# Designs tried in a protein design chat: VHH binders against von Willebrand factor A domain-containing protein 7 (VWA7). Part 10

Target 1, 194 residues: von Willebrand factor A domain-containing protein 7 (VWA7), of Bos taurus (Bovine) (q0v8j4r314to507)
Amino acid sequence: ASSLSFVLDTTGSMGEEINAAKIQARHIVEQRRGTPMEPTQYVLVPFHDPGFGPVFTTSDPDSFWQQLNEMHALGGGDEPEMCLSALELALLHTPPLSDIFVFTDASPKDAFLTNRVESLTQERRCRVTFLVTEDPSRAQGRARREVLSPLRFEPYEAVALASGGEVIFTEDQYIQDVAAIVGDSIADLVTLPL
Below, E stands for the ipSAE of ESMFold2; O stands for the ipSAE of ESMFold2 at other seeds; V2 stands for 0.75 times the mean of E and O plus 0.25 times the DockQ between their complexes.

## First folded at step 4 (VHH)

Design d1 (from x02_a10r with K98R E99D T101S; framework vhh_7xy4_2)
Fold by ESMFold2-Fast, scan of step 4:
Structure d1 (fold): chain B 194 residues (1-194), chain A 120 residues (1-120)
Amino acid sequence: as target 1 above (194 residues)
Amino acid sequence: QLQLVESGGGLVQPGGSLRLSCAASGFTFSDYAMAWVRQPHGKGLEYIATISTGGGSTYYSDSVKGRFTISRDNAKNTLYLQMNSLKPEDTAMYYCARDYSSGWYRFDIKGQGTQVTVSS
């Protein structure tokens, strides 16, 4: 029993990424409806700073689509986002042999959860793909004298590696196209012949 | 009072070398990861290198790998950047920075910097 799970950054900068998630979800749902590859469960976990969740779960693709369509970008703090906490919550509600897609433009505030999340991906046999709309080489922070290191994304790379997934860096203008391509590729791999 | 004071910059010809120093005071230097960053005139900040609290781990941007070496002397509260095979593209104001995030690799610039100019 496989699931389609979305972990979605809802901070104010995430308008394009939320739209990309909606497009990817519709594509996967429509292509797999009524086939052996149809997900048995759908999971959605929003996050920002300081909060994450609540988790939304359903077996009905139309309910999942409706919930996702009601997601909008709003606000955002000065700190990095609570991505790994949201991913942990998603993993606890996702059945084995499932794909989890994470949409964010920020590094994790909760990097101390990295090892725990890695273990959960392996225990649950779930593959995590991160779609990150940020240039990892960008050094200028939000404050004039703040500097960002590319090492800020190492937790995502570690989780992706442990789960057999990947981290894809892109730009807002391409995120919808990238999400569609990634959805097609992973859809082919999530269902193995028994 | 937290202070970071950069020094060692100057004018050097392409292919030359410089060693930058950063003198830290007002905090327990050995408890913090440190970084070097640079800003060319009229451009944004560029990340150069990071060193862990004990010096056992280092990271370099692709533009300086093999040419620059970051090091630290915790007994002297001093951070260093050895710059070899300098190129005109290395011309910038260089700053040292302290991790303010307690190990999450987010850095603040506190000092005035030291100017490096690579020109013939």
Scores: ipSAE 0.171, ipTM 0.592, lowest interface PAE 4.6, mean pLDDT 81

Design d11 (from x02_a10r with G103Y; framework vhh_7xy4_2; at its last look DockQ between E and O 0.83; V2 from the best seeds 0.00; counts 0 for: pae E 2.7 > 2)
Fold by ESMFold2, look of step 5:
Structure d11 (fold): chain B 194 residues (1-194), chain A 120 residues (1-120)
Amino acid sequence: as target 1 above (194 residues)
Amino acid sequence: QLQLVESGGGLVQPGGSLRLSCAASGFTFSDYAMAWVRQPHGKGLEYIATISTGGGSTYYSDSVKGRFTISRDNAKNTLYLQMNSLKPEDTAMYYCAKEYTSYWYRFDIKGQGTQVTVSS
């Protein structure tokens, strides 16, 4: 009855992150195929500025892989992104006791949703893990004289904590390795004796 | 129209103190979180501290925590930075910055800054 759900930032700056999501998804699907822990549903929710969605769901792991392969960056948008809105949509379509992975290089544009999303992870009993490729200490925004707070990722940390997941910061060059390690760790935690 | 005017910088010896001020005009000051940032000569921006609209919550970067105190007086439209135990590494142009979105994680520099120089 579990699901594997991806929330994927599709802005133009996310090329390496999109590739890492594809690799992690393939790894998890192959590792769990034919086991009692094989997910029965797969959910994909893209997001970008100014929008998010639509949600894609399937019961077929090969169809899920195919949908991920069709993803492409939609071009640059304002930073930060509509991540919490997309995560809320993913939570509404993900059955209880499921893993949700969020891939992004930006802080959320919709941070006002933090408490609502925290509560929803608790109600749905879903574990949310964020893979973030932005340096949280970066102070320079994209616009001239724009400054970014190091607290801008606190919404992700709050949601992860409430759900029993984590926020992992890494550089673009390492995200594929980190995604593989996270996928292995999550799979081990779900494999209980029958 | 919208203005932020920083003042209070100067030359000070290591271990000394300075108090920076930022006079705000052209917007409702109490509606926005405010921040201090600095730029050492020839280097990028460094975030220092943030204060909530009412002053009830503050955050400091590790490089200044325990030494600097951010505060605000909403009746005077003024943001402050009390800088104690100053080090040569604190030498920089200091700017105040105004929150400019509905979440206070993005800030905008509008003033010319005030120079702080810490040197023997």
Scores: ipSAE 0.316, ipTM 0.719, lowest interface PAE 2.7, mean pLDDT 81
Fold by ESMFold2 at other seeds, look of step 5:
Structure d11 (fold): chain B 194 residues (1-194), chain A 120 residues (1-120)
Amino acid sequence: as target 1 above (194 residues)
Amino acid sequence: QLQLVESGGGLVQPGGSLRLSCAASGFTFSDYAMAWVRQPHGKGLEYIATISTGGGSTYYSDSVKGRFTISRDNAKNTLYLQMNSLKPEDTAMYYCAKEYTSYWYRFDIKGQGTQVTVSS
């Protein structure tokens, strides 16, 4: 049995990212219904600065949908965010051979966890895909004299690579469409164990 | 009291070279990664190059890779940018920037910048 596991950035106005997660979940469930790959467990881990969690797990898709609908933007926080901590927590609660989807517009403040999270994805045999609503080449921070490095997303790239997933950069207005496409691609995989 | 003072800009012909300097004061220079960024007139900031605290690791944007070299002299509290094979598209105000916190990849511009103009 597989899981749908979401790690969601809840900083500020996150309506687009939350809606994208709902769309992806609906597409995956609909396309996998009645197959061996139909999700039997759902995991949700929110994060923001300075906090992450708690973990929400359920076997009931309706309960999962309800939890997503009740999601609220939490505290303003500062960039970067505690994404890798939330992802680690999600990995610990996600069954092996599952997909984990991370929705964020922020680089991690906890990049020192990168190697540990890489190892955990391989140990748990989970594939991690990041949907990032940010242009990694954007140099201008929120303050006039703040500068953002294009290297700030390297931790996500490293984790995705180690897990067999990927990092997809997109714009806020497109994340729902991108999430649907990613969901459709995963739903095409019907794999029998040997 | 934190200061970064850029210098070494000027007018240069295409294909020419310039060396920019950034004098740092008011903090322990060797504890921080440093970066060069530029802003072409009427356009946004462009990230150019980064160098680690000891100088052992560097990064360059694709637009300058192979032509520009970032370096630092921690004994002199000075960051450098050697710019070779200059093109008109390199015309911009150049700033040095100091990393806020390790692993966050955020930098802070403190100086006035130095103008580089590449024109025939």
Scores: ipSAE 0.446, ipTM 0.774, lowest interface PAE 1.9, mean pLDDT 82
Fold by ESMFold2-Fast, scan of step 4:
Structure d11 (fold): chain B 194 residues (1-194), chain A 120 residues (1-120)
Amino acid sequence: as target 1 above (194 residues)
Amino acid sequence: QLQLVESGGGLVQPGGSLRLSCAASGFTFSDYAMAWVRQPHGKGLEYIATISTGGGSTYYSDSVKGRFTISRDNAKNTLYLQMNSLKPEDTAMYYCAKEYTSYWYRFDIKGQGTQVTVSS
């Protein structure tokens, strides 16, 4: 069985990314609707700091769309941090041979989960693609005296590599275009001769 | 009282060398990765180098790779930055930073820094 799974950062800075996720989901679902490759299950896991989840699962694309449309970027603009915990939940609820897409603008606070998440992607044979709206060379953190290592996105790179996916860095004004291109790429895969 | 005290900066000519030190106290130094970062006057922070808890792994930014060496002495609770082949663009306030407790890849500046000026 094929699933479409989204792991979505819901912090206040994520308005454009939430809309990009909706566009990508629309693209993939529309291309596959009524075909043998139509997703049989949909998974949505929100996250922020300090929380993540609850996981939402459904076999009904209309229910999935309604749930996604209820997602809001909350005021404050704080960086998301619980990405890998949310991804772990998504992996546990996603059937094998499925695509999982992660939308975020920040590095994981829960980087200690990297090896566990890598193993889960391989065990469940799921491909994880990260769409990250951030410049990895930025050293200034949230607080004045906080410094961010350029290696802070290595957890995402490791998970993507282990799963056969990728990490795509972009800017807010381009995230919707990037999401559409990624959606087209995934749609093309399901139209290839099997 | 967590303290990081940087020292060893000064005025040096292009091509010269300096050794910076960071004296750590108030925490178990050997349990934390450490970093050096710099800030030129009126500009943003630039990440320079990181060293793992035991000193077995290091990272350097492209701008200093091959010229700077980060090291640590856990018995003395001291972090070092050996700076060779100094250039005018290395002029900045240099800070040592301690990795956040429980949060990988995030570092906190605690001290006043030490000024490095590379000029004739």
Scores: ipSAE 0.545, ipTM 0.840, lowest interface PAE 1.3, mean pLDDT 83
ESMFold2 (binder alone), look of step 5: mean pLDDT 83; pTM 0.851

Design d15 (framework vhh_7xy4_2)
Fold by ESMFold2-Fast, scan of step 4:
Structure d15 (fold): chain B 194 residues (1-194), chain A 121 residues (1-121)
Amino acid sequence: as target 1 above (194 residues)
Amino acid sequence: QLQLVESGGGLVQPGGSLRLSCAASGFTFSDYAMAWVRQPHGKGLEYIATISTGGGSTYYSDSVKGRFTISRDNAKNTLYLQMNSLKPEDTAMYYCAKEYTYSGWYRFDIKGQGTQVTVSS
């Protein structure tokens, strides 16, 4: 059995990104609908700071889209967010051999969970891909005189590496990157005889 | 009472060297990771290097790797940046920055006025 799981940052900074994530989520769902790799279950876990969840699960792609369409950016403005807590929750509710996509513009406030989440991705055999709408080389924080380390996204890189997924950084465009991930995922599971 | 005072900047020719110092006071220097960052006139902040509390781990941006060396002397409460093979692109105000408490070395705070480095013929 396989599931398609989305972990979605709903903080106030994510207005444009949430709308883009909704479009890409619909694209991923439609790409797999009616194929041998159509998921039997869909999972959605929202997060922000300080909260995460509740988890939403459904076997119906249209119900999944309906739930996504009701997501909106809400306040909560720290740069770090509760991403790994939400991902842990998603992993606990996602069947083995499933794909999990994480949409965020922020580093993890809960980086202390990195090793635990890595272990869960391997135990569950789930592939985690992060779609991060941020330039990791940006050093300016939200407050003047605040400096951000380029290492702040290392927890995501570690989780992606452990799970066999990847971290994709973008500021303007992630449509092509998302399409490529979907294409690669389908190709990995469907082998045609030569 | 927490202070960071940068010094050692100046005018230097391309290919030259400078050593920057940051004198820390008002906190337990050895408990915090430290960083060097720079800001060219009219541009954004650029991350240069980080050093762990004991000096055993360092990280460098690709633009300075192999040319700059970050170090610290916890007995003297001083952070250093040795800059070699300087280029015009290294021209900037240089700041040392102190780790935010509980940041996991991901966030730093600039406290001082910086020290100006100008690389020009």
Scores: ipSAE 0.500, ipTM 0.819, lowest interface PAE 1.5, mean pLDDT 82

Design d16 (framework vhh_7xy4_2)
Fold by ESMFold2-Fast, scan of step 4:
Structure d16 (fold): chain B 194 residues (1-194), chain A 121 residues (1-121)
Amino acid sequence: as target 1 above (194 residues)
Amino acid sequence: QLQLVESGGGLVQPGGSLRLSCAASGFTFSDYAMAWVRQPHGKGLEYIATISTGGGSTYYSDSVKGRFTISRDNAKNTLYLQMNSLKPEDTAMYYCAKEYTLSGWYRFDIKGQGTQVTVSS
């Protein structure tokens, strides 16, 4: 038995990603409904800048769905967001052998947490997959005279590598399709043999 | 007062070389990663290169790999960009940029007026 864990960027640019997360959560719940391998725990951790959390945990898929439905894109100033802090919270509240999905369009403002988060993914035996709706080659930041390095997503690559997951870069128009592929993969981990 | 002053630009022929300098003051230069970025007239910013605090690590955009070399002299508070095999598409205003909020190379800010590089026959 495993959990379904979402770490969700709620900044103002994230409407498409939030909707993709809602659709995939419903898909996973419906595929496993009434089976012994239905997820035993659901975790949701929102983030933005400067804040993250609170973590929401429940064993009830209806409560999880209601909490997701209350998530809306709002605010945001500069490009980086508090992603790794939110992921650390999710890891601390996610059962072992689970998958965690991170939805964001921004690099981590809290990159100093990279090594700690890598260690937590290995200790908890959780796989982290990042769905990033951004072009890493973009140099212009959201703030005037701000320059963004193409290295800014390296913390996500490091965490994904350490956990056995991956970082998927995509455009907003493809997030639904990418999330669907990922959702099907999560379902297979619980409902099918190796 | 934090200042970054770029210099060394000019007009050169294709295939030529230039060395750009950036003089830093008003902060502890050796504590921050530094970058070079450029902006062609009427276009957006393009990332060129980054160098770590001690100079042990560098990163280059694909458009300049093998032609440009970023370096620094922490004793002189100076950042350099050696530009070889210059092409017309290298024509731009060049800016040095300082790591913003100790971002671990991920975010930089432009403070100076830049130095113009024009590659033309």
Scores: ipSAE 0.422, ipTM 0.776, lowest interface PAE 2.1, mean pLDDT 82

Design d17 (framework vhh_7xy4_2)
Fold by ESMFold2-Fast, scan of step 4:
Structure d17 (fold): chain B 194 residues (1-194), chain A 122 residues (1-122)
Amino acid sequence: as target 1 above (194 residues)
Amino acid sequence: QLQLVESGGGLVQPGGSLRLSCAASGFTFSDYAMAWVRQPHGKGLEYIATISTGGGSTYYSDSVKGRFTISRDNAKNTLYLQMNSLKPEDTAMYYCAKEYYDSSGWYRFDIKGQGTQVTVSS
């Protein structure tokens, strides 16, 4: 049995993007609802800084949608967020041969977990796709004199590569279009289990 | 107190060379990755190069690969940027940046100094 799992950045910087991400998640769920490709389980793991979780798991798409609707942007100091910790939690609660989608606009504060998460994606046989609402060439951080390295997304690239997924960089305006690609990714898992 | 002082900028002709220096004080220089970034007048920050704590690993943006070399002398608490084959588009204020203590590796840096101006023109 496969699942649709979503790891969602709820930091304040995701204000506009969080509603778009919710709409994307709903489109992915509804595309499979009532079809042979309908997942048997839905998983949702929020994250921010310093926190992540709690994990939410359900077999009912309506229950999943209700939980998703209650997500809202909150706090968050510095730009990096606890993404890999949330992803690890999602992996531990996601059945094998499932697709996991990560929505964020920030690099991982917990990059020290990269190798552990890579190993876990392979142990669980899950494919991880990152949808990052950010220009990786941007050097200006949130604070006035803060500078961001273009290497800051290397942890996501490494995890995606290890899992057979990908990292998609996009802008707020185009997040809707990316939903179609994410939907197609789930279809691939039916044919090519990882 | 933490201090970074950039120097070595100036006016140079296209195809010329300059070596920038950054003098660090107020922290254990050898414990932190360092970076060079630049800002052309009226434009955003552009990431140029990063060097690991011991100098064993470096990264360069595509715009400067093969032309610029980042290096460090931990005994002198100094960071360098050797700039060769300079182009008009290299004209910018150049800043030295230090890795944050709480960073996720060498991904996030802080500008402390006033920078040094590099102007490439005839």
Scores: ipSAE 0.431, ipTM 0.767, lowest interface PAE 2.1, mean pLDDT 81

Design d18 (framework vhh_7xy4_2)
Fold by ESMFold2-Fast, scan of step 4:
Order: C-alpha cells, then sequence, then structure tokens
Structure d18 (fold): chain B 194 residues (1-194), chain A 123 residues (1-123)
C-alpha cells in the first residue's frame, strides 16, 4: 500500500479545488478502508504566497480527513504561489513509490526550485500529478495590463515528466470530475512484492 | 520612465504580410525577455510569441507557428514581429510586452505599457 499525499493551494481563489480534494479524500478513505488498497500513510502540505506548510502526516485516515476538513481558502494576492516549496516538503515526508497530487490554480513563484524538486521525485521514486484549474493559454493576468505566458507552467510540466506523472488543466466547473478520475487512478495502485 | 510604442499595423488582404515594431525606452532593453500579445475585438488577450534577452530562444503559440517570426535588435532597443500568410482571425490590436522582474527571477509574466497597433485582415 502507498500513501495518499495532497499538496493543496489555500489561496482565496481555491474554494472549489479544496472542496474537490476533501470529497476525493473522503471517497478514498471510505472505499479503501480495510482493503489491500488502503493507504498506509497520509500527507498534507498547504501553500499560498508567501507561505507553505506545515506538513501534516498520519497513518490514521480519520485524522487526515479531520485536518483536510479544516482547510479553507484564505488570502492571496498575485497569481504565482509557493507550490514547489510545498511539493519539496511533501516529497521529504512522503514514502517512496507513492503518488502525490497537487491542487492549484497558479504558476510557481519559486520556479528556481524546479531542478531540485525533479531530483527529489526521482530519488524517492514518487509520481507527481498536478491538477491545475486554469487555462494555460489564458494570457490575462490578475492585473489589467499584466500578461501571463503559457510557459509559466513549464516547471510543473518538467516535474511531472521527471516523475512519470502529468499536468491536468481544467476549469472550476469541472474540477470535481477531474478529481474523481484521479481518485480512480489511486484505486489501481498495487504494492510490488518485497 | 518606461515606454513601449507599437507601430506597423494596418489593413491587409488574406495571405498578405506585415511587420510590426515596438520601440522601447526607459529601461535596459537587453536585460528583459519580450513578448507579443494580441486582443481581438470583444475577446480576451491571446499570447503570440516570446523572445529571450539575447534572441537565442523563441516561443510561438500554435495559432501563429510557422507564419510569424519574432526578433529583436538590442542595439536599437526594438522588438519586431514579422507576420506572413495573414488570416482573418489574425485581426486584433497587437501589443508588445516587457518581462516583469519580481526579484526572484520570474520569467513568465509580462507588462503591456503602450496603446498597441491595429492589424485588420479582410478582403
Amino acid sequence: as target 1 above (194 residues)
Amino acid sequence: QLQLVESGGGLVQPGGSLRLSCAASGFTFSDYAMAWVRQPHGKGLEYIATISTGGGSTYYSDSVKGRFTISRDNAKNTLYLQMNSLKPEDTAMYYCAKETYYGSGSWYRFDIKGQGTQVTVSS
């Protein structure tokens, strides 16, 4: 059995994504409880700008659900967030051979960490999947005369590629459907023989 | 004071060509990546192309790849967009944009400063 690890953007725009993460965590906990597919470890790392963490880890699914249930969308200002710092923290606390799911609507402010995070995913053999509630072709920034490059998500693409995961772009209306697909993929994880 | 002045737009027939220019002043042009973006009437901004500080790297949106060429002349503080095989859907106000430096090396955000130059492709 592997871990269920969530790296969760808690900026003010993330209400729908946080709710989707809560629903999927509840589904995974209840559907896998007492089965070979039950996660042995749970990890949660919140982030925003300028902060990230603290990391929460537990082997108890009810404790994990309780912590996740207390997460709320608060604050935030400009578009980029401290995603890669939070992901680094999650990687250091996630068991090897595990999946990590990142929920965000923003590009990384800490893009300078890309190579370090790539190395950590490979060293720990963790797969990172990003669920990004944003159209990467959208050029309009949060300020009126501000332009966003579609290359702004290249750090996520690089980490996903290095880890064997993927970057999934969606819109707020569809985040629940995308998160459900992610939950189904967790059900297919198997433990390799020792 | 930072200034970006776009020029070179106009009316052309489908299949025609135009070269847009952006004259930059008030900053060290060679230190910043530059971009071209456009806004069709009644629509949002669309990213077109980026060029690195020295011109060694470029990116193009799929809608213009193979038809448009971004270039720069750092000695003249000027950014260019050569537009070939123009289509009606290329009709838009075109803006040049300067990379925004956030101190942490963020190279993925740009600022529009000028009024743009209108490109209209119609028969």
Scores: ipSAE 0.432, ipTM 0.776, lowest interface PAE 1.9, mean pLDDT 81

Design d19 (framework vhh_7xy4_2)
Fold by ESMFold2-Fast, scan of step 4:
Structure d19 (fold): chain B 194 residues (1-194), chain A 119 residues (1-119)
Amino acid sequence: as target 1 above (194 residues)
Amino acid sequence: QLQLVESGGGLVQPGGSLRLSCAASGFTFSDYAMAWVRQPHGKGLEYIATISTGGGSTYYSDSVKGRFTISRDNAKNTLYLQMNSLKPEDTAMYYCAKEYSGWYRFDIKGQGTQVTVSS
């Protein structure tokens, strides 16, 4: 009854993080093929700015891997991304009692959805874990006179808290560390009573 | 034309106090959250404090919490920063910043006001 759901930031800066997610997802899928721990559902939702989706859902691990391989980094745009919109779409297509993993390096452009997404995680009984490649204390934006508030990640923290998940900041960690964290989170879900 | 003009800086002894002002013009001041940020010479920007549109909510960085107070007077289009118990590490150019696009982002428009804390 477990599901594997990934929400992936596809902006140009996410090239290495996307590759780490692909490697870890492949390990999880292959490790659990034909076993009682094999996910019954796979969900993938990409996002950037201004777009998100389309959602991809399948019960077939090979189809999931193929779709994940189609994900490529796109350039441009301002730093905030459509993360919560993509997460809402993932939640609507993820079975209850499942984990959703979000990979991003940006704050949410769609912070106005925070309360709605919090409610949806609780209604669906899904745990959301955010893996954010950023230092939340960084105040310098991309432009010389642009300032970033440390509160810009509060929407992610609120959603993670409401869902029983967490926000992990990985700015200075190696790509392999991100992959290991994803693996551990999914392993924990397997041991939880449904 | 949107302008932010900081003032009130100066030389002060450790343990002293200063009150900074930021005069805003060219936009509807009461519609935007405002922030104070600082930049020590040769270093990056450091976020200090934010105040909501009506002044009902404030946030402070851990380095200034309990010592600095941000406030605003929407009738005068002015932002303030009351700085108490000043330390040498508070030495920096101080800028006020206006909310940009509502994404917890702010932009600096003015020249800043220098605060130097030394004996």
Scores: ipSAE 0.434, ipTM 0.778, lowest interface PAE 1.7, mean pLDDT 80

